# VH-VL binders against UPF0735 ACT domain-containing protein LBUL_1260, part 18

Target 1, 144 residues: UPF0735 ACT domain-containing protein LBUL_1260, of Lactobacillus delbrueckii subsp. bulgaricus (q049t6)
Amino acid sequence: MADYFYVHKKILPDYLEKVLEAREMLDSREAATVTEATERVGISRNTYYRYKDYVFRAKDPARGQQAVLSLLLADLPGALSAVLTCVTDHRASVLTISQAIPLASHASVLMSLDLAGLKGDINTLLADLKSLPFVKNLQLAGLE
Key: E = the ipSAE of ESMFold2; O = the ipSAE of OpenDDE; V2 = 0.75 times the mean of E and O plus 0.25 times the DockQ between their complexes.

## First folded at step 8 (VH-VL; framework fv_rolinsatamab)

Design c3 (from c1 with heavy chain T102K T105Y, light chain Y92S; at its last look DockQ between E and O 0.02; V2 from the best seeds 0.00; counts 0 for: pae E 14.8 > 2, off the site)
Fold by OpenDDE, look of step 8:
Structure c3 (fold): chain C 144 residues (1-144), chain A 121 residues (1-121), chain B 107 residues (1-107)
Amino acid sequence: as target 1 above (144 residues)
Amino acid sequence: EVQLVQSGAEVKKPGSSVKVSCKASGGTFSSYAMHWVRQAPGQGLEWIGGIIPIFGTANYNQKFKDRATLTVDKSTSTAYMELSSLRSEDTAVYYCARGGFKIGYYYFDYWGQGTLVTVSS
Amino acid sequence: DIQMTQSPSSVSASVGDRVTITCKASQGISSWVAWYQQKPGKSPKLLIYAASSLQSGVPSRFSDSGSGTDFTLTISSLQPEDFATYFCQQYSSYPLTFGGGTKVEIK
């Protein structure tokens, strides 16, 4: 993953961790809306949307192998369901999922997967996900 | 009513290229995907690829990815399919087909009349 | 690629007959199936898409059923204008693929 490197939090702006916290609130349904989440952590919505796809927790050995995927889905009935079905077919487990409000007939989705039980390799999963017509863009944001 | 009108029949030599046009009328153009499907004589249907004019992004059948190029001219509501390095096996009727509206762009609710492309030495 | 196995390849029937065409997907595709009618020398015509959604203008004698891997197109009472070739198509995954077709002929 040439686009990523590790840095200590103390050298980063505090809003990055707040973005992560906001996203976690949304993923866990602790917060129902982006507005609620961002207000609670004390950042703007714009800040959240700017960085939400680029901030990740460090590897947690207790969770096993994990992947973070950033997807752009067509705003069609069953699109997300198809993605989830594909993930489960590969015996990966969804840990977190965040879906933004659809914009311009597309929805941005960030999801983290537990790959402990993955059938095959991550590349096969990614290939199958990319083959879904409703998946307009897919990026592996993290692999641990 | 939506109509798709394709360019006329083509006779090409092996190794050459062909570019087929598909003009849409009677509806919106940019917001619907335009797909291309071919049918060899007496054979079934084969999907080549599709393009969404608004985005300009195209998806291709891997089989044709290196030889097919889909483009659109939004000002004239015309879609184009260019197929290069033609071979005899490319002899077929080529259809443009509009992606469906209700569930997505991946079924075809309107079709052009077809363009016969004959590849022979 | 998802293979769509269509059967039968041809069927002879009479006006008024019930005609059933089946399409089997090589993997689960939910209800992402469309059906087309094609007459000789003509372009395919959309009949049905996704879960029994009839295209506008398509007679009610056309219906489909199925989910997952097995799908069926049914013509409840065959009419003279229904003699044609029919195709199924999946749009669950790229590349989009079609069945081999079923020719409905006059008995």
Scores: ipSAE 0.005, ipTM 0.603, lowest interface PAE 10.0, mean pLDDT 88
Fold by ESMFold2, look of step 8:
Structure c3 (fold): chain C 144 residues (1-144), chain A 121 residues (1-121), chain B 107 residues (1-107)
Amino acid sequence: as target 1 above (144 residues)
Amino acid sequence: EVQLVQSGAEVKKPGSSVKVSCKASGGTFSSYAMHWVRQAPGQGLEWIGGIIPIFGTANYNQKFKDRATLTVDKSTSTAYMELSSLRSEDTAVYYCARGGFKIGYYYFDYWGQGTLVTVSS
Amino acid sequence: DIQMTQSPSSVSASVGDRVTITCKASQGISSWVAWYQQKPGKSPKLLIYAASSLQSGVPSRFSDSGSGTDFTLTISSLQPEDFATYFCQQYSSYPLTFGGGTKVEIK
């Protein structure tokens, strides 16, 4: 979303990377508790909780970056084709397309994208997708 | 490990409201939907709604749409369910439950311990 | 709303028995069904979700089958810790709905 931007970690406080490390240890179950994870990486529990939801790891550029998009498409056959064209025009690769829980009169679509070749930033892609008149409820459901 | 810890049991009068909390720990809070499900004594399970913290968007069972409010406090990794205009039929155990690993999944992989809400005169 | 009709309401079985529980949706839901176990006074626990995926830590004696409208949970060899109530849940469309439950009791 517009509230996020990308910066080189060298200009960020060191503890933000440690927040990411602690969260990853919990997600992978390398640490069983927040107390354990934060002790291992050398931050307070307060610092972890303050930032855990606002900082995210950009994927290794050499390995690519992935996003998961959720959207509702009216008039599905033309709508999906236009969405795919928009994604491809921004040089993103579609990895998966799957149907989520349906809503009446619209098709729910989940997409996983490989952003390794992305022409600009993801906010530019999202803005162009939102500008399509048949796209509703576009959400960036995940960015990893 | 993901843990969901709910607030304690409550006794309420008809017409009042209740706000149940659910504190999450041991995982990423913002990217997983948090759902609320209730179970009346000796009865089955009934979905109330769900909220995705990173977007703040809630979806409600239409049965509860005018009475239920789902919110989150991302700074404390806590979800809240408020149910207003309580009736005796609202007596139930209220669970918070986390959606599956990725956003958009509506099966529930982790559940809170439950909060008994009793509505009586 | 999609109604999930679960049967039987209860089953009486012995340790070592094969137990089957059925769940029928009021309309087609592809394979979007989850199964839960609930012991008295405890929260439900996820057993199986999407495409017969077994939740971590769930014994392999639990399996499911079916698609469309008719689904079955099977416990291949009942153990003492399996005496509980089991629920199916659809997540094909809003609102999310559950079956009425099947209580598995000791004979």
Scores: ipSAE 0.005, ipTM 0.509, lowest interface PAE 14.8, mean pLDDT 80
ESMFold2 (binder alone), look of step 8: mean pLDDT 89; pTM 0.929

Design c4 (from c1 with heavy chain S31T T57Y T102L T105H, light chain Y91S; at its last look DockQ between E and O 0.02; V2 from the best seeds 0.00; counts 0 for: pae E 12.1 > 2, grease 21.2 > 18.9, SAP .598 > .496, placed apart)
Fold by ESMFold2, look of step 8:
Structure c4 (fold): chain C 144 residues (1-144), chain A 121 residues (1-121), chain B 107 residues (1-107)
Amino acid sequence: as target 1 above (144 residues)
Amino acid sequence: EVQLVQSGAEVKKPGSSVKVSCKASGGTFSTYAMHWVRQAPGQGLEWIGGIIPIFGYANYNQKFKDRATLTVDKSTSTAYMELSSLRSEDTAVYYCARGGFLIGHYYFDYWGQGTLVTVSS
Amino acid sequence: DIQMTQSPSSVSASVGDRVTITCKASQGISSWVAWYQQKPGKSPKLLIYAASSLQSGVPSRFSDSGSGTDFTLTISSLQPEDFATYFCQQSYSYPLTFGGGTKVEIK
């Protein structure tokens, strides 16, 4: 991590975000050429080439590589399997799971995740987990 | 439909080891616990341990913790149970059985056909 | 470890009979018990799990009851295919443990 820092974009020159926007337009094929992309966002081609390989969007608000989730899970067949599938589909790795024996048809689950390979941001993962009808009281208990 | 197919019967000498395989098909392998249960001739059922393939972590009956090893090969959807330092008392049919280890009730909804392990000199 | 004491060890019965099998846990296990049927030379088959839920394909003549330490399995009208050995299993905590079995035989 010596080569990169995480900084709030407020303290960066505006043209760095425009470099990101131009790269995204080229990657999505919204623009066909560097000239077209850089003209649309208002930077020179030289500025684009100078920075394109050195600046990246942050993946999510997580500061570290690991998260701890706390949730109540309905005691239904396949409930935990669906949670694990959702996590894996987002390319997060489950490191540990702790589960209490179910009381009143729900189990308390504490789960630690490795976010190093996370596709997208953690808020998207949390939203998808919260959308599962058997998941209750989902909380992000920690980020490291 | 979930199917669990176990390796064939084995005859072993005291002091040796046995490794029984259990290949799963027709269901999700990685997220359901695989348990091992044995049944000595004319006797009841005895839980050996269980493993969840996605995590590779196993829980063992204390009786077996020094001699049993549970592993999985996720690429082939196969679970393994190895029992070392075999004794004549280990003669039994060994079953693999699928269950939900981490939530709900720890029950076994699908069973392999069983593998007879005979330990004799 | 939670010991499951199952009784009787065997019962002779006729088709149509009501059969009850009991299990007693050495400590409270709430309602976390499962029941299995095993025919000679075959693997066990799950009958009932979690809060009296019947496994798919299991006839409604099978039911269970109990909480705490005392549990029963009932076959309301015994059929020819029900002659087998039955096991209870506590699903409350590790190590998972089974009752000693009850053989239901033809009279």
Scores: ipSAE 0.006, ipTM 0.497, lowest interface PAE 12.1, mean pLDDT 81
Fold by OpenDDE, look of step 8:
Structure c4 (fold): chain C 144 residues (1-144), chain A 121 residues (1-121), chain B 107 residues (1-107)
Amino acid sequence: as target 1 above (144 residues)
Amino acid sequence: EVQLVQSGAEVKKPGSSVKVSCKASGGTFSTYAMHWVRQAPGQGLEWIGGIIPIFGYANYNQKFKDRATLTVDKSTSTAYMELSSLRSEDTAVYYCARGGFLIGHYYFDYWGQGTLVTVSS
Amino acid sequence: DIQMTQSPSSVSASVGDRVTITCKASQGISSWVAWYQQKPGKSPKLLIYAASSLQSGVPSRFSDSGSGTDFTLTISSLQPEDFATYFCQQSYSYPLTFGGGTKVEIK
C-alpha cells in the first residue's frame, strides 16, 4: 500500500501545519532552536518531534516552481525507472513520490517535482512522459 | 532473459509476399515495441518499422509503408512482418528487435537470430 | 531522413590497441545515439545508448561520447573478442537510421 496520499489542509488538525512551519523556521535558520521555533508557532516540543518527519508541504515556497503529476503506469519492470529518467533528463527534481500497489496490472503514482532547473517548458516534459509506452495516463494535478 | 526466436529462411519469387515470425519469451510481450530491421548481404542495417503489441499501433519507415505490414499475436507472444511485392533488392537478413524506449526514442536491446529472405527469379 | 556517416569503414588493430569509431549525423540529434556490435553470422548486440550506462554485460573498456552531430565509440584496450563490426544508430527522429558500420579487423 502507498505510504502517502494528498489531503486538503482544512480536514487536518492545525498543529500539523504548525509543525511544518516550525520545521521551516529551523531549516531557514529563522529560529535557532526547536524550543524557539515551537514557542513561536504555538505547539509543544513533543508535538513537533512526533510529526516533524511525516508532514510535507505540497508546494514548497522556497522553490520557484513545482508540479504535481498523477500517473497511471503499466505494472512492468522499469516503468517507474523510465519515468524518473525522463524527469531527470529534463532537469526536474523529484520531491516526493508515492506508488500504490499494482491493481489490474496498473500502478498509480503521485509525484511532485521541482521545476527550478527545468529545461524547456512543462509541456515538453509532459509530452515526453505521455509518450512512454508504460504510461497509461498522465494528469497534471498541480502547477505553481 | 528476453529471447526472440524467428522463423526459418525463405526463398521467394519476385512479386510474391513473405511473412516472418518472431516469438518472444522471458519477458513482457505486450508493452514493449517490436521492431524489424533488415540487412542486405555485406550491407548496413535498415529500419522497417515497429509495433506496440498492446495497442496494435505500428510505425513504419515511409520506404516500406506500402509494402510492409506488422502484426502481433499476443496470445502466443509472436510478432509478424509481412513484406509484399518482393523484389531482388529485398534479399536480406530480417531481424526482429525489441524496442527499448527512453523519452520517446527507441533503441534495440534484444534481437532475434535473423531470417534470411532470398528473392530470385 | 537523418543520415549517419560512420568512419572509418574498416580499421586494422592489434590486441591492446585503442580503437575509435566516429559517427556524424546530418543534423543535430542531441545525444540520441546507440551503438551495436555485430559478429559474423550473428545478430547485432546493444552496447551503449544515449550516453547512458553500458548495457548489462558490456565491458567497461567500451565508452561513448558526443552530442549534437559528432559521436564517438571508444574501445580503450581491444580484446580478442572485440573484433567485429560496429554500428551507430540515431533515435532522434523517424525513420530510425544506422551508420554504415565499422569493421574492426586483426592487424
Scores: ipSAE 0.000, ipTM 0.591, lowest interface PAE 10.8, mean pLDDT 89
ESMFold2 (binder alone), look of step 8: mean pLDDT 90; pTM 0.932

Design c5 (from c1 with heavy chain T102V, light chain W32R Y92S S93Y; at its last look DockQ between E and O 0.05; V2 from the best seeds 0.00; counts 0 for: pae E 16.8 > 2, grease 19.3 > 18.9, SAP .543 > .496, off the site)
Fold by OpenDDE, look of step 8:
Structure c5 (fold): chain C 144 residues (1-144), chain A 121 residues (1-121), chain B 107 residues (1-107)
Amino acid sequence: as target 1 above (144 residues)
Amino acid sequence: EVQLVQSGAEVKKPGSSVKVSCKASGGTFSSYAMHWVRQAPGQGLEWIGGIIPIFGTANYNQKFKDRATLTVDKSTSTAYMELSSLRSEDTAVYYCARGGFVIGTYYFDYWGQGTLVTVSS
Amino acid sequence: DIQMTQSPSSVSASVGDRVTITCKASQGISSRVAWYQQKPGKSPKLLIYAASSLQSGVPSRFSDSGSGTDFTLTISSLQPEDFATYFCQQYSYYPLTFGGGTKVEIK
């Protein structure tokens, strides 16, 4: 008999998702310690250690787990940093990043992302990125 | 912080029914189960049953299956326990308690203040 | 139904004492035992769950051990506020069942 099955998140106690969030904070280095992570999400350390190996983000077969984004950024200080912040806010991980030499006050950026832990839809991430004032163009170059 | 506030004490005659309410606040309601536990004077704790608000489905202790009815009002985050055909042995403090409905979560982290139900002729 | 046999039913102890309470399950229940503290006129309070997981705000002097059928709650150094009745509860199977309770009284 299988040890795992799929359930809708709405029927789960909220502490399970908080455990997942704490783990993600640690993995992303947003939190330096378990104590910091658990305090921020509002659970005990014991709760975290009890469940951290039993909760996972679901992988939607209809969703790509990796994405390649082509961005045209205004060549302004902090532009790339803001993009990276936006990506991490959506719990996506940067796998690779390449920035071309600026041309006509714009910089071309090619970025590959791991979407395994993505919160929400890829379209939401793209929408948020496009909303950044220094993002002049954004294209989804690949989705796997 | 999560709080469970129960209705007041009840005095009932044998054969009658009682309905106790439990209003939850300060947390999610549908993501947990609401359980009911009673305690006769000077005695231990006895689990009556639990209801999953999101489903409206309840699990009962077989001892109470024919007399206890658990319900919820999700709009008010209130759980109800009705016990019919009351007997003197049903005299007890009745508690609502928040717990899980998934394996490994059937413990009770928050409790109501309790409702004394006295059954006497 | 799973029977939880709790012992002792009562214990007299002094401040600073080590207090041990045991619960025996009628069958294997893994580590799914919770412990509660109840003071007179108050509702039970969760102390420990899921094998040594302390509820928030519970002092470290409270600990538990056990797996399978034998479980133990230990108060390493009894404090004045610890005089109360303690209950174990199994949550492996329905119906959920409690131990009979242990009253910790002042000697």
Scores: ipSAE 0.000, ipTM 0.574, lowest interface PAE 15.6, mean pLDDT 90
Fold by ESMFold2, look of step 8:
Structure c5 (fold): chain C 144 residues (1-144), chain A 121 residues (1-121), chain B 107 residues (1-107)
Amino acid sequence: as target 1 above (144 residues)
Amino acid sequence: EVQLVQSGAEVKKPGSSVKVSCKASGGTFSSYAMHWVRQAPGQGLEWIGGIIPIFGTANYNQKFKDRATLTVDKSTSTAYMELSSLRSEDTAVYYCARGGFVIGTYYFDYWGQGTLVTVSS
Amino acid sequence: DIQMTQSPSSVSASVGDRVTITCKASQGISSRVAWYQQKPGKSPKLLIYAASSLQSGVPSRFSDSGSGTDFTLTISSLQPEDFATYFCQQYSYYPLTFGGGTKVEIK
């Protein structure tokens, strides 16, 4: 089980995508050395080595199964992190998260997932999410 | 309810440093990028940099790279911006701001109230 | 750095007027523009992001359009609460940059 999150690249510093670009240049032989690749994309060699084994391109969401989940999440420490950990433990990727303004100490959350890598079936993921103490009113709002 | 509360106004002399705090409450702190933006009196907005608390990694506007330091304290849900070698043109309101999605973005839907930093001899 | 040029720098308008604010990027930014409203003495407030998505609680009289380098914020019928300064922001490339602002004043 990998300790990885799937996140939209817009939450990440630009240099993480540059690490990916440098690795791709080395793989394609567009660059011959790490020094050349990192110079061309504008990052340090230390940055490349620090992240090269931990940053990967996600599967293209347009080519995988997708689900939309609706849930009511208590505004408590670690609630969203627990949901995200559960999703990634099942090898699903979070594509988007939309959170409404909290009412009555809870927030409505809509979450779209890429299920292409899903371990097991969707019902197992839903059952584990429902077991979390911070999650209420979990519904599968859509499945494509 | 996400809320960002900043430290109070500061008056500084040229050549000194300032450290502004931004305490987050409501929602998860560690997965959201925290950005810093300043606004000189009567002027527009200027991005200083951003930090993602879970990674501790910061990006800086190159204009500020040698003078700005962004840090976080996850145990108190607090982000910090330190600006050194202050000059009179650093007089501005300094804002912390958080992204529009849960894990963070490059546009900002939650803003602190601002901290006025005045640099004068 | 991507320069964001807003025009006009100010506009004097009446309640009910249609107000149009433009923002021009120094190079293409692929429609990655956000718009903010700032009232005197307050922090900025997000209005619109990503492909004309209205932020929660923002009235439908606010809209945007544009692509490439030219972007427009429109207030279809100005209300008393809309007198403020408006900023565009590009988020395609670091450093993140803002337009110079457009002050919408009561006529």
Scores: ipSAE 0.000, ipTM 0.482, lowest interface PAE 16.8, mean pLDDT 80
ESMFold2 (binder alone), look of step 8: mean pLDDT 88; pTM 0.922

## First folded at step 10 (VH-VL; framework fv_rolinsatamab)

Design d1 (from c4 with heavy chain L102F, light chain A50K S91Y; at its last look DockQ between E and O 0.05; V2 from the best seeds 0.00; counts 0 for: pae E 12.4 > 2, grease 21.8 > 18.9, SAP .614 > .496, placed apart)
Fold by ESMFold2, look of step 10:
Structure d1 (fold): chain C 144 residues (1-144), chain A 121 residues (1-121), chain B 107 residues (1-107)
Amino acid sequence: as target 1 above (144 residues)
Amino acid sequence: EVQLVQSGAEVKKPGSSVKVSCKASGGTFSTYAMHWVRQAPGQGLEWIGGIIPIFGYANYNQKFKDRATLTVDKSTSTAYMELSSLRSEDTAVYYCARGGFFIGHYYFDYWGQGTLVTVSS
Amino acid sequence: DIQMTQSPSSVSASVGDRVTITCKASQGISSWVAWYQQKPGKSPKLLIYKASSLQSGVPSRFSDSGSGTDFTLTISSLQPEDFATYFCQQYYSYPLTFGGGTKVEIK
């Protein structure tokens, strides 16, 4: 993008990753002060302030940002809620969902998910969704 | 703690409509189903329908599907039930009740205080 | 629709009595029954869900049993605050349906 690049950290000065670590310690309150955080990671306060607003962690490029799932749900109370709970337990976010009128005692559901915060990989999420008693014909219809 | 607060009692004429509100607080509104149940005087409980706010999907008891409309306003965490073409047998206390977001099963863990709707000429 | 037939319609009992209420489903519903208590002029209150799971804050004198079509709610030692009407509810399939209620009254 105009102001930022994706760069492998191997070619960057080592102290830039330490700036990130110090900022994360402050954000999580594992360190109470900049002095404490910078001492623990081994950089100066000046180095921290110089770079703290310019470096950020990138997302894992092997992980898709969005997925589209297609599935059939038994037309029973709580079937959709169980799917949504499973999705949110994996730290994926539902962006959109479309459901059709139940046909032959099943409802067709199409949903798109934001995977940016996904805990683990998408195959683990899909396996857990497939294990739900009301879920049939789960398909990953798209991944981007 | 989840709290459901309903609109006040209403007196309606036959043939009119009523819209009851249910404001939720102290919990997540968007992802838990909100159900509506009524109880005629001296009688049991009857499920009208339920709606999941994040999707706007509603499921209705077939008995009411032509007269009941469930809606939500996510910005105010409020669910609504509208019942049209009112008859004297629609006189009842109308409850909102939160369905569990638990796997595959709905039971009602929190209930509103109820709204008495009286239909009389 | 799954019909829930609840019996008895009323029972007169004294403090300390054991009270049993039954609920029969018109078809198999596995164990997916909930029980509610309702005092006069008040909203229903969840007692038991998922067959035998007590809602938080519900006394252990309340229990249920059954699977398939036949279910019971038992109050092992009736207390003054237990005089109320009790309902079963199936949540196996839509429409969600309730039993007709059992009024537990002071003898």
Scores: ipSAE 0.006, ipTM 0.515, lowest interface PAE 12.4, mean pLDDT 81
Fold by OpenDDE, look of step 10:
Structure d1 (fold): chain C 144 residues (1-144), chain A 121 residues (1-121), chain B 107 residues (1-107)
Amino acid sequence: as target 1 above (144 residues)
Amino acid sequence: EVQLVQSGAEVKKPGSSVKVSCKASGGTFSTYAMHWVRQAPGQGLEWIGGIIPIFGYANYNQKFKDRATLTVDKSTSTAYMELSSLRSEDTAVYYCARGGFFIGHYYFDYWGQGTLVTVSS
Amino acid sequence: DIQMTQSPSSVSASVGDRVTITCKASQGISSWVAWYQQKPGKSPKLLIYKASSLQSGVPSRFSDSGSGTDFTLTISSLQPEDFATYFCQQYYSYPLTFGGGTKVEIK
């Protein structure tokens, strides 16, 4: 079985977090290739391939529950703003946001949320987001 | 038409702080990021940082991370840049500039008129 | 940080001339380069973004090319109102960085 333990990132080399960032760029399609992703974060391809399967984003114990949402939005002015407004109305906080290259008049958005102050439950937030006419797809990619 | 109107010129002493304002009109304030760029006399452009007003997240140039503070007032569609511990080398015209939220949109389509900040003893 | 090396620093040209300005990135940045025009005492004005997209109101005599590390701004036929300083900017990643500028002067 896999052996895992928690450590503070301050005692780890910074390239591990960069590997994670590169992977996240690829997963969100922010970067199209490993070369692009690794160049952007400033690590070698070898470093990425060495550690990509061993590094993971962990829940910050100082923060509340976290969620990762994948959205497909129509390319409309104010669409992202409306999404963010909806999130804040539920008292969730945006931790990160990234976008893939728009395709066919749609934009893919990946955002992580802090749910420590969430009003209600995550399902209510998701339902409200899905009700927005410019939200074409929404997936809960992660919940911690 | 989108307009960015900045506060007036400032004369400051070394070690002091300056806060420049940028009021946006003619467009949506919450759907764009506000960036700050400075230009020393006869020199090029230097990016200071940018803020996303809707959730107040700011990115900073590491060079200014410890001295620059970006804030916004959404109710007045105004962005602020505060720079502390001023030095003579901080003498420059400071611009606010509108940019996009998403990757591929970090270019500046509208600029303020600039604010001259002079730091001298 | 991504460095943008712009050349030449200045160029003397006449009305009607073809002017070419180059910008070289310290690393591959795809096509994420923007170009700006700045006149004395004025703020920069966006000319081109997102790989050859002209900003509204920008004349067609302005064009850009390039991908990866080498980029070029071209003014096909210089007009009197085009004498200014031009800047490239990468928006591939933070921190955002600019070229050193190219001053287009009257010959």
Scores: ipSAE 0.006, ipTM 0.587, lowest interface PAE 10.2, mean pLDDT 88
ESMFold2 (binder alone), look of step 10: mean pLDDT 89; pTM 0.926

